# Designs tried in a protein design chat: VH-VL binders against q960a1r229to459. Part 42

Target 1, 231 residues: q960a1r229to459
Amino acid sequence: LKGDRIELLLPKNIDQFKKFKKDRTVISSGLITRFVSTRNPKEFSQKWISTKYVKEFNEITVNKDSVVVGAALNIQKMADTLTSSLSINIGKEIDSFIQKFSSPQIANFATWTGAIISGAKSSLSVSDLLILFNVLDAKLTLLNNSGELTQVAIEEFAEKKLFATHTIVNAIFSRSLTGFLFCLKLGETSEQDSTNFNFAALVGNQVSRIFVGLGGQPKRLTSLEVHIDAL
Key: E = the ipSAE of ESMFold2; O = the ipSAE of OpenDDE; V2 = 0.75 times the mean of E and O plus 0.25 times the DockQ between their complexes.

## First folded at step 23 (VH-VL; framework fv_ramucirumab)

Design v3 (at its last look DockQ between E and O 0.46; V2 from the best seeds 0.00; counts 0 for: pae E 13.9 > 2)
Fold by OpenDDE, look of step 23:
Structure v3 (fold): chain C 231 residues (1-231), chain A 120 residues (1-120), chain B 107 residues (1-107)
Amino acid sequence: as target 1 above (231 residues)
Amino acid sequence: EVQLVQSGGGLVKPGGSLRLSCAASGFTFSSYAMNWVRQAPGKGLEWVSYISSSSSYIYYADSVKGRFTISRDNAKNSLYLQMNSLRAEDTAVYYCARGYLDYYYGMDVWGQGTMVTVSS
Amino acid sequence: DIQMTQSPSSVSASIGDRVTITCRASQSISSWLAWYQQKPGKAPKLLIYAASSLQSGVPSRFSGSGSGTYFTLTISSLQAEDFAVYFCQQSYKTPWTFGGGTKVDIK
């Protein structure tokens, strides 16, 4: 390994996390940490803090009408949780969508938070998780630098670039969603980071939600929603 | 019938302690977050504390932080509020209320309230 | 903290009147807003959640609208039983805060 030594703190709870994060860059995955250490330019931060072992970031809460997923959980755990907690017509599609064109290594080791943030930061990358969060109208609980919590829609998170100032604590999904979820992704291969296009539509008794991913924040197809709902 | 029944409270001197209880029935208590909300006589509502369904997330108003402790026993379908170092300004009717840190943004079931009076 | 400002503080209206109560947030809270009704000596009752969703069992004469920083509760045709104090509450940012309340008197 080359480069300057990186300091990494591993807080065990949110209170410790709040205290330590003030002068550190937040990371969600140990794999990311390793990559950073091998490619670390001098101008890059040498002080890091991980969410990996923060209790509150690693928990799943299944409520009557909602499910809360901690920010430190991997993609597979998130997907499994949603699959089991949402209606069959939605959950099964989520499972199928995640398993297709997904690397098992990514699913097992990468956090869903990392995927959301990377998708939100990029104008070019197509994120499967980001489009899922949008079509499901997910909410995020965010921690700001002052230690205060806020909740925002996923679309606001991306639009306002809140990743620059806030840390994701968890995601909240409604268990009351009805109808059918349809997801589509197209890529070069069925294995790794090859998605060039994705599509997600939730249609049913509630207001339809339809999104297309062409890079960055998925685009909502409002006109199509109106048309579908009028049928 | 879905309901919350409160107990505890009463008159206490400044610096004293009280413990409030809230018993839930008619619903799966362990599937819901719970709150305490208080209302001083003739005043508005003030959120006091929140506890998630599994107690993983707990939050307090600044006015009670360090003095009050929210807890729950899902096996007993019970919510508690331990109030220490009570002050005159803590005088209020205290309500337990069912609600999520989730999608729906409201507290939909309330207890009948318990009066707490802090006076010398 | 997010301040919630309700207006008016009180309103007197006749049965059958349309009554509108407003709630303003000191910052955007998206749709994370609920409305409650409280009658004397009773616990608050949830009327509206998510800014515009009617709680089960609540009469259809109650409706909520708004997003961001401006919200309204409307009683389309005031009934005698609607005499109460109404509160808005944001759940967007901790601590969750309530408006100051609006007393509705029946003429």
Scores: ipSAE 0.006, ipTM 0.528, lowest interface PAE 10.8, mean pLDDT 87
Fold by ESMFold2, look of step 23:
Order: sequence, then structure tokens, then C-alpha cells
Structure v3 (fold): chain C 231 residues (1-231), chain A 120 residues (1-120), chain B 107 residues (1-107)
Amino acid sequence: as target 1 above (231 residues)
Amino acid sequence: EVQLVQSGGGLVKPGGSLRLSCAASGFTFSSYAMNWVRQAPGKGLEWVSYISSSSSYIYYADSVKGRFTISRDNAKNSLYLQMNSLRAEDTAVYYCARGYLDYYYGMDVWGQGTMVTVSS
Amino acid sequence: DIQMTQSPSSVSASIGDRVTITCRASQSISSWLAWYQQKPGKAPKLLIYAASSLQSGVPSRFSGSGSGTYFTLTISSLQAEDFAVYFCQQSYKTPWTFGGGTKVDIK
């Protein structure tokens, strides 16, 4: 069979990305791979655009009250940024949790956006990054085809399937989070981990956040939060 | 101490031009989006313009599009508003205001305000 | 453009009163709403962002609630320093628009 032809653009900044995004599938190194061998490859041509070299998608910005991580960062770089930018109690637990989530090799190749999108698309799997983003009350900046920026909570991104119509630009985490983060992951294999159950709690913050992952989107345990906050 | 210090206001005739400046100190200016907001005497607040931290996104209110230009110089920690073709209805106190990236956290630091009067 | 309708336009109140100010958006803005306080001759001061998140250094007697098209700012026990004009602002979609303001005066 004659192979599939792919046109790939490598914009260097967000202005170029906005200009050239039309009619193209956005690729991050962590995006779900389209397997083209199941299609008629002679009649198939894909037009892709990469986030890899877009300056703004590779930026890390640490403000007084927030840390912003660009969409093209790998999981390890995101983890290192959050570990160094948030309180020591929260940061060390993030670092420990990410080490359980990915081998060092995988964490240095996969993007956090690929993992988030994969988790948001699944109604069955348990996503470790998705629960981490939920417990940290992450916000996403999204770019639509009209060049407009919007912001959503991580819950809305998954619930409204915004991954289908929007490009993630960055994630935003509050540096005002206080208290202690606890994360638990239970999986079946050690080499390429799958998670059967996960749990994340941030307590001692002004409003506690407690989530459980049993399949699909993490579920918030609001009754437990109210109990803990009443102490 | 986080500060925004404004300059460049004054009296100008209709059709004239004026450039407002806003100098930042006490924080990493290049990490923040910036805004201009105006308030006519005795009136409410009107957002005028926004510029992202790298200048990659710039937005204007319809009332000033084509006449006002927002810019920033991150090396000098400075924000600017070039106002051309000024009209009487542009008379207001103009504030520069710091936002976080992507406007989520609102405008948390404001300059002292600079009066612009457009009259013959 | 998203229109922000704020009510009441003014309130006369005494120290210790509970004051509630409302803001209505012409379309859903999710929770992307901020509240500002402005005293005469001064720049506005951010009180609340994201509809309900209290800005650092703002007294806990201020609270915000709402989502979609209807939002409230509540001052649970008015103090002398709270006599000011209050503005809401949507931060959902450009252009960012403000409500018309609510003046809180001493009765």
C-alpha cells in the first residue's frame, strides 16, 4: 500500500498558530494517535498542526498568586514546575504521585495535555492527571477557531467535551492553595501502569477538595468535604 | 511594593493625540496581562483595552478601535496607550490595571489614574 | 457584547446592615465575574473574582455567589469603610463589560 501523506505545520508562536490552525488536526506528543492503517490510505491525506514549537504553549509563568504551565510541556516538566511553585506539602506529594504515574522515560516524552485529553475522552479508565487537576482546582485556557480565548474549570472541559472544539493553551494553578495534599493510586501492572482506583484530597485549604476515581471523570466527595471543613 | 504609576494625561483639543504611560514596579511585569479602563466624570467604569503578557493578544472596546493603540515594553516595565483622533466623549480618568494571564483573576492592581480632558 | 445590569443603583444603609447587590448578565458567563469597590477619588479595588473567590486581604464579610446570568455580592455587616460604589464585571468574553455601579451610602 502507498503510505498516508501528512502535511504538518510547525508554528513558532501563537500568532502563527492562530493563522494556520484552520482545517488542521492539532498534535501534541501526548495526543491520541490516529491509526491510519485502518482507513483507505491511498485516498487519505491529513493536515496537522503541532503545538511543539509554539512559544506560548511551551511557556512557564510563575506569578505571585498563580503558576501557568503551557500546553506543550511534558509531564515531568509540569510536575517539576508545580513542585517548585506550590507549597512544600503540596509540591512533594505531586512529585511522589507523578513518579507512581509514569516511568521517567514516559514522563519526559508524554505531554500533560495528551494525558488530560485521553482521560477526558474516556468513560471507563481512571486518569491520574485528571484527578490531580481536579483536586488542585486547575483552570484551562482554551483557544477556539475564531482566535478567542476562554477559560474553564477542568470539570467543564471534560463534561462538555471541549477537547473536540478547542485547543488547550495552558493550565493555571493557584499558588494560594494551603494545607496537605494526599494522593493514592492503585494499579494492576508496574511497567505500563493502569489505574483501577485513585483518590486525591486537599485538606486544610480554606475549602477542602476530595475526589475519587472509579472510572470516567473523578467524582467529588462533597459530603466528606463539608464534614472536614466543619472541624 | 507592587505599584503602577501613571503619567501622560492632560488637556487636548478634539482630533488631537495623547500618549499615556504606566510604569510597573515590585513585580515581574512580563508575567502579567495589562488593561486600560476609563471612567468619565461622575460615570461608571468602561474597559478600554487589553494586552497579554507577550503582546500576542490585543483587544479593544468598539468605542476606541482604530483610534487607540495599546502597547507594552517588557524590558522597561512599561505599558502605553496611544490615543489618536480624540473626541469629547473620551474625556475620563484612565486607569492602567494589572491582570493575570487570561483574565481569570480579575484586575488586582490599579494605577492612580490619569485625567484626560478633550475640549476646545 | 454582554450587557451587565446591576441593581440597585443606590442603597442607603446603616452600619451593621446586611447589603446585597445584584448583577445580571445578558447571556451566561458561567462563573467569570468579578466585583470591585471604588471610593471617591480612588482607583477600583478587586474584592471577588470567579463569582465567589475572595481576593487576598479582603474582609470575610464580603461574599459573592451565582453563576450563569445572576450574581450577588453580599456585605454581611456593613462597616464605615464599606461606603463606596460597587461594580461587577464579566471576564467571560471580550469586550469585558462592567455593570453600572451601586452606590452604598450612609442612611
Scores: ipSAE 0.005, ipTM 0.482, lowest interface PAE 13.9, mean pLDDT 80
ESMFold2 (binder alone), look of step 23: mean pLDDT 94; pTM 0.951

Design v4 (at its last look DockQ between E and O 0.65; V2 from the best seeds 0.00; counts 0 for: pae E 5.4 > 2)
Fold by ESMFold2, look of step 23:
Structure v4 (fold): chain C 231 residues (1-231), chain A 120 residues (1-120), chain B 107 residues (1-107)
Amino acid sequence: as target 1 above (231 residues)
Amino acid sequence: EVQLVQSGGGLVKPGGSLRLSCAASGFTFSDYAMNWVRQAPGKGLEWVSYIRSSSSYIYYADSVKGRFTISRDNAKNSLYLQMNSLRAEDTAVYYCARGYLDYYYGMDVWGQGTMVTVSS
Amino acid sequence: DIQMTQSPSSVSASIGDRVTITCRASQSISSYLAWYQQKPGKAPKLLIYAASSLQSGVPSRFSGSGSGTYFTLTISSLQAEDFAVYFCQQSYKTPWTFGGGTKVDIK
């Protein structure tokens, strides 16, 4: 009877989520069934909790200087929000880049949080969403086991393995970004392609941000940034 | 800097007791699970015990069940291993190691090791 | 208990060589597999978790692969600091057993 026992909670609001989270593994993926099937050890009881139905994680807030995207929103809704909330030069490139996702139907159902966590954990894959978050200097609001909130840069999230100890609550993007965003995705040309290489550059902002994806975490090209800023 | 600093090793006669300590710094101790792992001289690694962040789940290797007790004090950022009824086969270097509620992520920070010798 | 069998038990290699170490589980452990490096007189160091995920600060010449019952650690080009003992460990079912170790020596 103690073999393959699984308990999955689906809280509806943040108070319920904080109350029941203790010592449970958090599922932030919009593809819950796939997560459970790949991560469930046999002959061991598992206690899980999902972010999917938490009301506060499904909200969007557009402020004067920032836009805040809740953790449970799908990738397409996040992209639409950023496109309409950021400068025209940046928004158009985001829209164009997202349309090149290898699986457009996944973008409408997968959460951006699930994609970010998957990218942050991978040492081999090239994540399009992760490089976009890096080039836009995204911040994440995180919730620890004690119910405390903290804010970190997207670069630090993967570096410190925070996906293993914290729950993403939202992402925050500056609306004060200026200049030109350029994003490039390379792979075999088909809807079934995964990305083999990507590149993202924001030039003409206070300090240029330039990243390349060659597998694992996007790499910041600080020497190139200095050279471009000198021109 | 993330660190685990161990203390409490030594020489003990069979049947005796010893308490190992592991002090954590540079990270939020209560967010992590903790492990003890031992290594007999010239031998491989053996997992000994695991405790979750709230002490809600505790696991022991069969060889130490009933004799060893893992505990933690989150207010003091400290992990402990109480070893009773010690036997010669318990002779090893003992490591504390930081782990996770989800066992998937491995043990990514280790203490320096503490030698425990059980002999008459 | 899940038995973890490493092979080879030792290997002699030169700087720049490609080295492959295998680890077999007596039953499926999904991807609950970690690789550790241990140098003489030192604590183990995590290299790979979840079978294929590289730990922060570990050089990219290390890679892991596999799922189920067969796993591989590969060092693409050995460096002087890579001469050590390597252990796999499963975390699928308690007790979380280690492999017997693979000693990588200078040739």
Scores: ipSAE 0.230, ipTM 0.726, lowest interface PAE 5.4, mean pLDDT 84
Fold by OpenDDE, look of step 23:
Structure v4 (fold): chain C 231 residues (1-231), chain A 120 residues (1-120), chain B 107 residues (1-107)
Amino acid sequence: as target 1 above (231 residues)
Amino acid sequence: EVQLVQSGGGLVKPGGSLRLSCAASGFTFSDYAMNWVRQAPGKGLEWVSYIRSSSSYIYYADSVKGRFTISRDNAKNSLYLQMNSLRAEDTAVYYCARGYLDYYYGMDVWGQGTMVTVSS
Amino acid sequence: DIQMTQSPSSVSASIGDRVTITCRASQSISSYLAWYQQKPGKAPKLLIYAASSLQSGVPSRFSGSGSGTYFTLTISSLQAEDFAVYFCQQSYKTPWTFGGGTKVDIK
C-alpha cells in the first residue's frame, strides 16, 4: 500500500474484527493480496483491517463429515488440508491440480481467499481454486457488515458479488464426497496466473459435478452431468 | 427482488427545501453503500452524494455541499436526501443507487428516479 | 476533480455492427471505471464494473477494457435493444464523475 496515510488494524479474534471492520477495508493475511484492488489517492487516508491474526480465520477443523479451512490461510495450507482430509481419489487430484501452473511463492504467501475473490469478481480471470471450490460444492462462512455470520454456496458468493459486502471467514468442504475428481488446466506457461482454461469434474457414486473455467465464475455443465450420470 | 423505490420531490421555489426518500427491499440494506445521482433535463449524470453502510463515510459533490444532507436508517431500509436552499440548477431527476463499500464495483441497483423542479 | 472525456458524443450504427465507445480520464484511475446504459425515461443500468467485469445479466456482446486513463466499451454485435445512451464513470476518487455520454442511434 502506498499513499499519504494508511492505518492498519490487526485484530486477534472475530469479535474484535467485527468491531473494527465497520469503518475499514479488509485485506488478506498474505503478503500477496489478490482480492483487493486498493487505491490510495493523494490526500486520502486509507483505513484497513487485516485477517492475518484473527484466530477464527486461521483455524483448520477436521470434523467427521466436513473440513473447515480458515480464510487467512495460504493456498498451500488449504490444498494440503483438503488433500489429507478428503478421499484419496479426490485429494490426490487436488494436490496435483494446485501444483500445476503455480509458484511456490504464491502458494505460500497468498491466501486461498484471495484467489477465490479474484476469480469471482473478474469476468476475465480464470481461477483454479474457484473451479475447485465449485466442483467440490464448497460452502463459505461469511461475515456481513452488520456482524452476522452466514453460510452460502460458492456459486451464490460469486453470483451475488458477496465479495463486495462480506468477509470470508472460512470454507467448508464435505468429507462425504465420493468418486473421482478430474481436473485439467491449460495455460501459456508454468508460472502463476497463466491459466487460460480449466476444467473440473467430480464423477462417481454421487451426482456428477462438472465445471469449466473460461473466465470469472466457472460454468456448470449440467447437460454433461446428466449424460454422465446416465451412463 | 432487489429494488429501490423512491418518493418525494416535486416543485419548489428557489430557497425552498425538499426531502427525498429511497426505500430498499430484497437485500440486506445495511451491507451496502448508497448514492444519490441526479440528471438535469437533457443532460448527463452527476453524482451528488455517497454514504457508507454505517454512515462513517459521507461525501458530497461541491455543488451541493452545505445544502444537501444524505442520511440513512438501516432499521427502516431507507435512504434520504435532505435538500435545502434549493436553486434552479438543482432541477433534475434524482436517483438513489446502491453501491459498495469498495467503490470498485459501480452502482448496480437504481431507483426509478424522482423529479425535482426548482422554479420561481 | 477527475475529468472524464467520453467519445464520441453520438454514433449511428446498424444492427450487427461493432460499436466502440471510449472514455479518457484526466488522471489514472486504475480500473475504477464503470459503464452504464440508459434508455429514455429510465434509470441507468450498470453494464461493466472494474473496467472489464461484466455485470450479472448483461449480454456477453458487451465488453470493457482499459486501465489507467484510457477505457473502451465495445458492443460486438449491436442489437435493437442496445440503442441508448452510454456513460462511463470513475469511482477512483471523490467526487465521482461521469463522462458526457454517448448516444447510439440507428443509422
Scores: ipSAE 0.149, ipTM 0.733, lowest interface PAE 1.7, mean pLDDT 89
ESMFold2 (binder alone), look of step 23: mean pLDDT 93; pTM 0.949

Design v5 (at its last look DockQ between E and O 0.01; V2 from the best seeds 0.00; counts 0 for: pae O 13.9 > 2, placed apart)
Fold by ESMFold2, look of step 23:
Structure v5 (fold): chain C 231 residues (1-231), chain A 120 residues (1-120), chain B 107 residues (1-107)
Amino acid sequence: as target 1 above (231 residues)
Amino acid sequence: EVQLVQSGGGLVKPGGSLRLSCAASGFTFSSYAMNWVRQAPGKGLEWVSYISSSSSYIYYADSVKGRFTISRDNAKNSLYLQMNSLRAEDTAVYYCARGYLDYYYGMDVWGQGTMVTVSS
Amino acid sequence: DIQMTQSPSSVSASIGDRVTITCRASQSISSYLAWYQQKPGKAPKLLIYAASSLQSGVPSRFSGSGSGTYFTLTISSLQAEDFAVYFCQQSYKYPWTFGGGTKVDIK
């Protein structure tokens, strides 16, 4: 292969990942693509580290109160897990939402973390998966460069730009969510001028959660939630 | 009737070793994370160690790292703490506590506690 | 480490009194805060998780509030069984840390 040399590490567990991830670009999918660009050389590295084979990043844990999805799982596996682990009213809508605007090829290959990070970086477009995570009140477990773990709400991850300094280990969803999930996506994926708009609402839960994506990042409609909960 | 029953403990000389056990009943042990928390006589609480439901995530307080080993046997519904190179400052009541990978839920079930005394 | 500062260290109160205990974190912990009750010779008991969520089986006279760095536990009307030591605990970042405790005693 002609071009820059690439060192790709394939750690098998989180201890190996923590040891070798320093000063490396994290690759969170089965796609291995290097694009050398003269536009911003500080953002490109010849040293990569993959999450794909890390045991802990490929695990699913389901207990009475939560379901935990490892960072290296593809979108379809995450969707299947949530569909089977959450209430039927919520699970059916998740399944429908993913199928409606994600092809089986993309959903079976792309990681959910790749989609979340792309959405969290965006200032101009909305992310379907990011709004879904917001409406479900998802939490992320994060690993910093010193090997320390913390947990944050999905909103904090994007707001504080934690994708720049942290690696996602897993996502956590409450199994105590009740009511009905309603998701809408408007826009044409093939048209350049189509504005992507998405909307997600969980109503009939203890506290309703309602989000709208009008550009860049999801916005929570707290005032509407209060009115809906009062009715 | 969710219950954690502890055993082990006792008096040990500095540099010695001891293994604590915690037996779970009334819940699906393999679906929960577990913790050890200790309390020196007349003092507050100190978190010691954590193990995830599958044992994939294991963490220790700096004061015990390298000397203590947390483990679990999901087939026997049992949690263990192997304590080596014990020091006087390890003297405490040790509690096992049920936890979660979701940190929001806290530690909602506790064992009765086991006294460990490190003294010459 | 995230330092948890709990106040007061002790309070004397009568049955029926309203008691408020505060807990301050050295950095933001979002809502990753739990409150525990401990009676002499017993293990701690979880009262409140996620800063304000009442644990199943805990009386409604207990309530929690706060986020970020400042949190409160309130007992709206003390009962005889509420005389104990109370601890806050952050679960935002390892190592998890506890406040120093607040002893609630009978006047």
Scores: ipSAE 0.235, ipTM 0.706, lowest interface PAE 5.6, mean pLDDT 83
Fold by OpenDDE, look of step 23:
Structure v5 (fold): chain C 231 residues (1-231), chain A 120 residues (1-120), chain B 107 residues (1-107)
Amino acid sequence: as target 1 above (231 residues)
Amino acid sequence: EVQLVQSGGGLVKPGGSLRLSCAASGFTFSSYAMNWVRQAPGKGLEWVSYISSSSSYIYYADSVKGRFTISRDNAKNSLYLQMNSLRAEDTAVYYCARGYLDYYYGMDVWGQGTMVTVSS
Amino acid sequence: DIQMTQSPSSVSASIGDRVTITCRASQSISSYLAWYQQKPGKAPKLLIYAASSLQSGVPSRFSGSGSGTYFTLTISSLQAEDFAVYFCQQSYKYPWTFGGGTKVDIK
């Protein structure tokens, strides 16, 4: 894969990242960089910056009431973290969901942020991680173009298309969630990108959260939540 | 063939100036960061300067900061090092070297080197 | 600045021998470490980048390992053409710095 390539900066910390990202396209995965440069070496931007080695983007923090997952981590690490940090009935389902519907290659080499952004950008694609983040009421820490950090709900991230102006630094999950998580994925084939429909429901002693994925941002089923909570 | 061909250098008195050139061929020069590295006679390697593909980022060793200027002309596939206020300790073989990516992938293509001698 | 301490400064070995060169960084540099070979009167040649990745065209007898502050370059079976000086280089922090070099003499 040697040859004419784009310039890629590999900052080590968020401050360096802030400095360098102003005039560069942000990527999370070296694999993505490889594909872009290999297929279209002269058609894409020559200036890129990666989150892969940014310290703050690679951290996992388990707090009493929350778990924080860095944006540069792969899908499997994210899933493992959630599985071990959330309640057993929720964590096991997350693990099962990820293992069942994601190939080891994707799980190990793709970042969860990539999946979130891809899902948020597309009105047609059905993202398993996007629905998972919604059902778990995840929050994202975002870095804007001014170098400021802000926290937003995953729903807001997608709705406001903040991926165009912000960089995901990490995701924050509540450890206070209770109940049972149910996830479903349906597709035309066994291919991970063939998903046409997914469903996620968190049902328990707290307010139920139920989402359906038909493309783009998952839709919350409020009426169903009310019905379930009344049972 | 990917290569860097250097020119310039020579003998100069202390306080004098020299300009080194490095001509690239065989690759898309504008896509790569470039470096200058020098080596005093019988000594080790010393990094001198870095310039990104579009010249947006430039770095210098403290030993040359304020005296040396790295620049590039992507249209001419050329890298330059303007050396002013030269000192005896600047005597070295100077190499231009291609940086594949920033930080991580090393310097994979080197010029043949140019000798710079600063002596009264 | 990050100091790179390379050892040994010189080593004499026979053809076929296993040769190991070490490089220590004064602080963690993660995997931002490269190894170069330099023959007399020639420019350095990149052997290893990212601590352990073999540069294209470099014989497989060369290998790099390590992370953080301790790194090694290994020649599994020394060949006559391997007579040279070897340098490590950190690119973790500016200014980039090199080790002092290791001269490998062939017996």
Scores: ipSAE 0.000, ipTM 0.512, lowest interface PAE 13.9, mean pLDDT 87
ESMFold2 (binder alone), look of step 23: mean pLDDT 94; pTM 0.956

